# VH-VL binders against DNA polymerase sliding clamp 1 (pcn1): the designs that were tried, part 10

Target 1, 249 residues: DNA polymerase sliding clamp 1 (pcn1), of Pyrobaculum aerophilum (q8zty0)
Amino acid sequence: MAKQVLTYIDAKEFAYIIDSISVLVEEANFLIRNDGLYLRALDVSRTAMVDLAIPKESFEEFPEVEELRFGLNFKELKKLLRRVKKGDKISMEFEEGRVRIKLIGKSVRSIVVPSIEVVGEELPTPKVVYTAMVKAASDVLATAVKDADAVADEVKFEASEEALIISASSDKGEVEVKLDKNSELVYEFDVKEPASARFSLEYLVDITSKTSKISDIVTIELATAKPIYLSFDIPAGGKISYFIAPRVE

## First folded at step 19 (VH-VL; from v4 with light chain S91T)

Design w1
Fold by ESMFold2, last read:
Structure w1 (fold): chain C 249 residues (1-249), chain A 131 residues (1-131), chain B 103 residues (1-103)
Amino acid sequence: as target 1 above (249 residues)
Amino acid sequence: QVQLQQSGPGLVKPSQTLSLTCAISGDSVSSNSAAWNWIRQSPSRGLEWLGRTYYRSKWYNEYAESVKSRITINPDTSKNQFSLQLNSVTPEDTAVYYCARDEGSPESIEEYFGPDAFDIWGQGTMVTVSS
Amino acid sequence: DIQMTQSPSSLSASVGDRVTITCRASQSISRYLHWYQQKPGKAPKLLIYYASSLQSGVPSRFSGSGSGTDFTLTISSLQPEDFATYYCQQTYTFGQGTKVEIK
């Protein structure tokens, strides 16, 4: 039987990925299949979902297994990953009830963490027919969301055939960020039907801040009063993405 | 207390349009947490979801692939009702037709996996497709 | 599309018996399974939602369990009013039904 080891060449990038997932959840199941690494989880309140898919081709080593499921607590994993240095690889060896994690650089640093039992089965994908899609600079979205957070606890996204408008308003003030279809910071713009929805800022500041360290491009998909879909391509391959449920008026 | 009352003819000729109405009391057809479904039941196919309409800042419709080309579900806010129209019917469309509510939290991701549980049902209408 | 298979198709039981009905999905549906009771000439009635949550007004002798692909509806002590057909449902799809009859 082949040993069950997964090795990712860019440990720093992997650390950013874990940091981004941990915005929503403290623990979750990873699923290793014959074609890649997957994770899908809801936050405790079930208002947001994170989805990770990394193809096996993005790994230096990948297990030969039909399916392997393991749960990790992200609080402890994040403590280890803060020690990652440029040029380090990260490997995970899957053992009975535990995972041996190695940071492989000038020296090899190792820690063993328990594989925890996380209750839950593979979640379905939200059924949303999106009518608007915008690809833009990820730091522009992060800044817009941060500005909205300064004045309100909700943000409004409005896509028209000419622009995406991100706005927030309260007694403390109002902000508006306009991403014109022709802006140099907008890389793709496809609005089949105008869309408008409001979202809690609870997770958005941290999601956009942390994922901008992974990708400089965000894909934003909207439909009126439906979950927003935010996706970020991982440079080594794969994608991390989020669904965030809308607020009701 | 929410109630659904169905009306419409029980006999439809082949190639014509099956048309049913479901009247809502105790709730609004434009409720931001509810969706309004049509489900049919026949001995050969059992219970079969056909489609739903719901309001979330705009009207949405979702239809089963098996009937998508023939079905229309419309709300009527002034009468607090929603309707089913199924075009070009054949004897295979003979069934008991139910309207039903599914209700969930629109601020939960789980609401967007598809219909929630059907907690309120109409009384049913037997529709026979025959000449 | 996900297929739902109930077992058994029918069963006979006496008042007071513990009754167990199963529903199997062709692929994982997490916890998003619901149970209904239907009596002849009547619409289905919701009993259990999200695998194990009891609908308001449903007697506590009904319970549900399971996740993923395998789900169970249990009636802990069968009553005369419980003789009916039971259906499971996941989003768009219903099981074929289980008829519970008197022995």
Scores: ipSAE 0.824, ipTM 0.887, lowest interface PAE 0.6, mean pLDDT 92
Fold by ESMFold2, look of step 20:
Structure w1 (fold): chain C 249 residues (1-249), chain A 131 residues (1-131), chain B 103 residues (1-103)
Amino acid sequence: as target 1 above (249 residues)
Amino acid sequence: QVQLQQSGPGLVKPSQTLSLTCAISGDSVSSNSAAWNWIRQSPSRGLEWLGRTYYRSKWYNEYAESVKSRITINPDTSKNQFSLQLNSVTPEDTAVYYCARDEGSPESIEEYFGPDAFDIWGQGTMVTVSS
Amino acid sequence: DIQMTQSPSSLSASVGDRVTITCRASQSISRYLHWYQQKPGKAPKLLIYYASSLQSGVPSRFSGSGSGTDFTLTISSLQPEDFATYYCQQTYTFGQGTKVEIK
């Protein structure tokens, strides 16, 4: 019987990653390949996609496999991860139909959860030629999106040569957040062509709030009336990213 | 009912420009859910997607890498049609050329994987490139 | 880039036969595969989209199945009007075609 184990040194960070994915889906397949851990999923309405890639170098232990596919229910997993403490590692040992999860800290707590059968679609990557890219402090984006949510159910992102403007308007009020290209909180600003699109706030508030616990930096990419691409580098290596489809004008 | 009607010459000399037009009835070339494609078919290559144009708050074009340096697809909103120009043709460009619609939902991520199914086709135009 | 390979380039069948045509993608394309029928001198006609959804006006004897890399078009009881060439397609790429001929 070959022992298939992965160990992530920062269990709390792993918990934040799971929280971030669970914004879109209740369950999904993880793929372990010889070079890393992967996940790609659409929400049920197919309006948003989450993409996770963590290279094997980010793990303390990593399985020696060509490919291992396992499905997890995030409701069950999040319940277990609530017990994670600072300094804990998390390991997962893959058995037939089950995953043994260990929270490794001052003590070792071992729990077994089912590996479920999820109808997994290996999804293509959206084909978008982005014309605007902004790297900024992730908590600034989270705050801007939360402010927009206070007044509307959709938000407008508008990139010009000088600034990224995040705005919302409704009968309840209006909000505008301007990220000037020279702001201390804007780390990169590359606008080849102005871009404007509107997006539902349904997922954005939770995505940005949960991912800001993973990464201090967000990369925002826009093209007019195309999906927004939000990416967050994971400190230990890898990336979690999202595509969100635009609203029709 | 949506219909696509093609027009343009069937014989083009090498090194010249192939020029075709596709007229749309029952839909708008500026529809925010449709994209307007050119596809060709030859015995040696089979069916080959060449490119598309579509309107999503602005005009977009997408071209196959094999022809990207030579192809232009333009909408004409006043005539409700779109065109194909293929420059510097050779005998290898001899094919039946079709215009086609793909239709999807811009509020779905699936729209952005590339063209959807081609549900409406023009009648086809045989174009021969020879001296 | 993604290659689409159809199983037989041609096959011979009789009216009433069950016909199965396969299409294989070089990489996973999820469910985003479509099937077309083409008769001589005519444009292709969409039969099935998203692997298994039947286009309006297409007889129920046509069905599609598969996901990922392997896809199948089935004609449950071949009719005289079904002798044609069949193509699969994902996004930018078509299969090379399968000609269904009378035996």
Scores: ipSAE 0.793, ipTM 0.870, lowest interface PAE 0.7, mean pLDDT 91

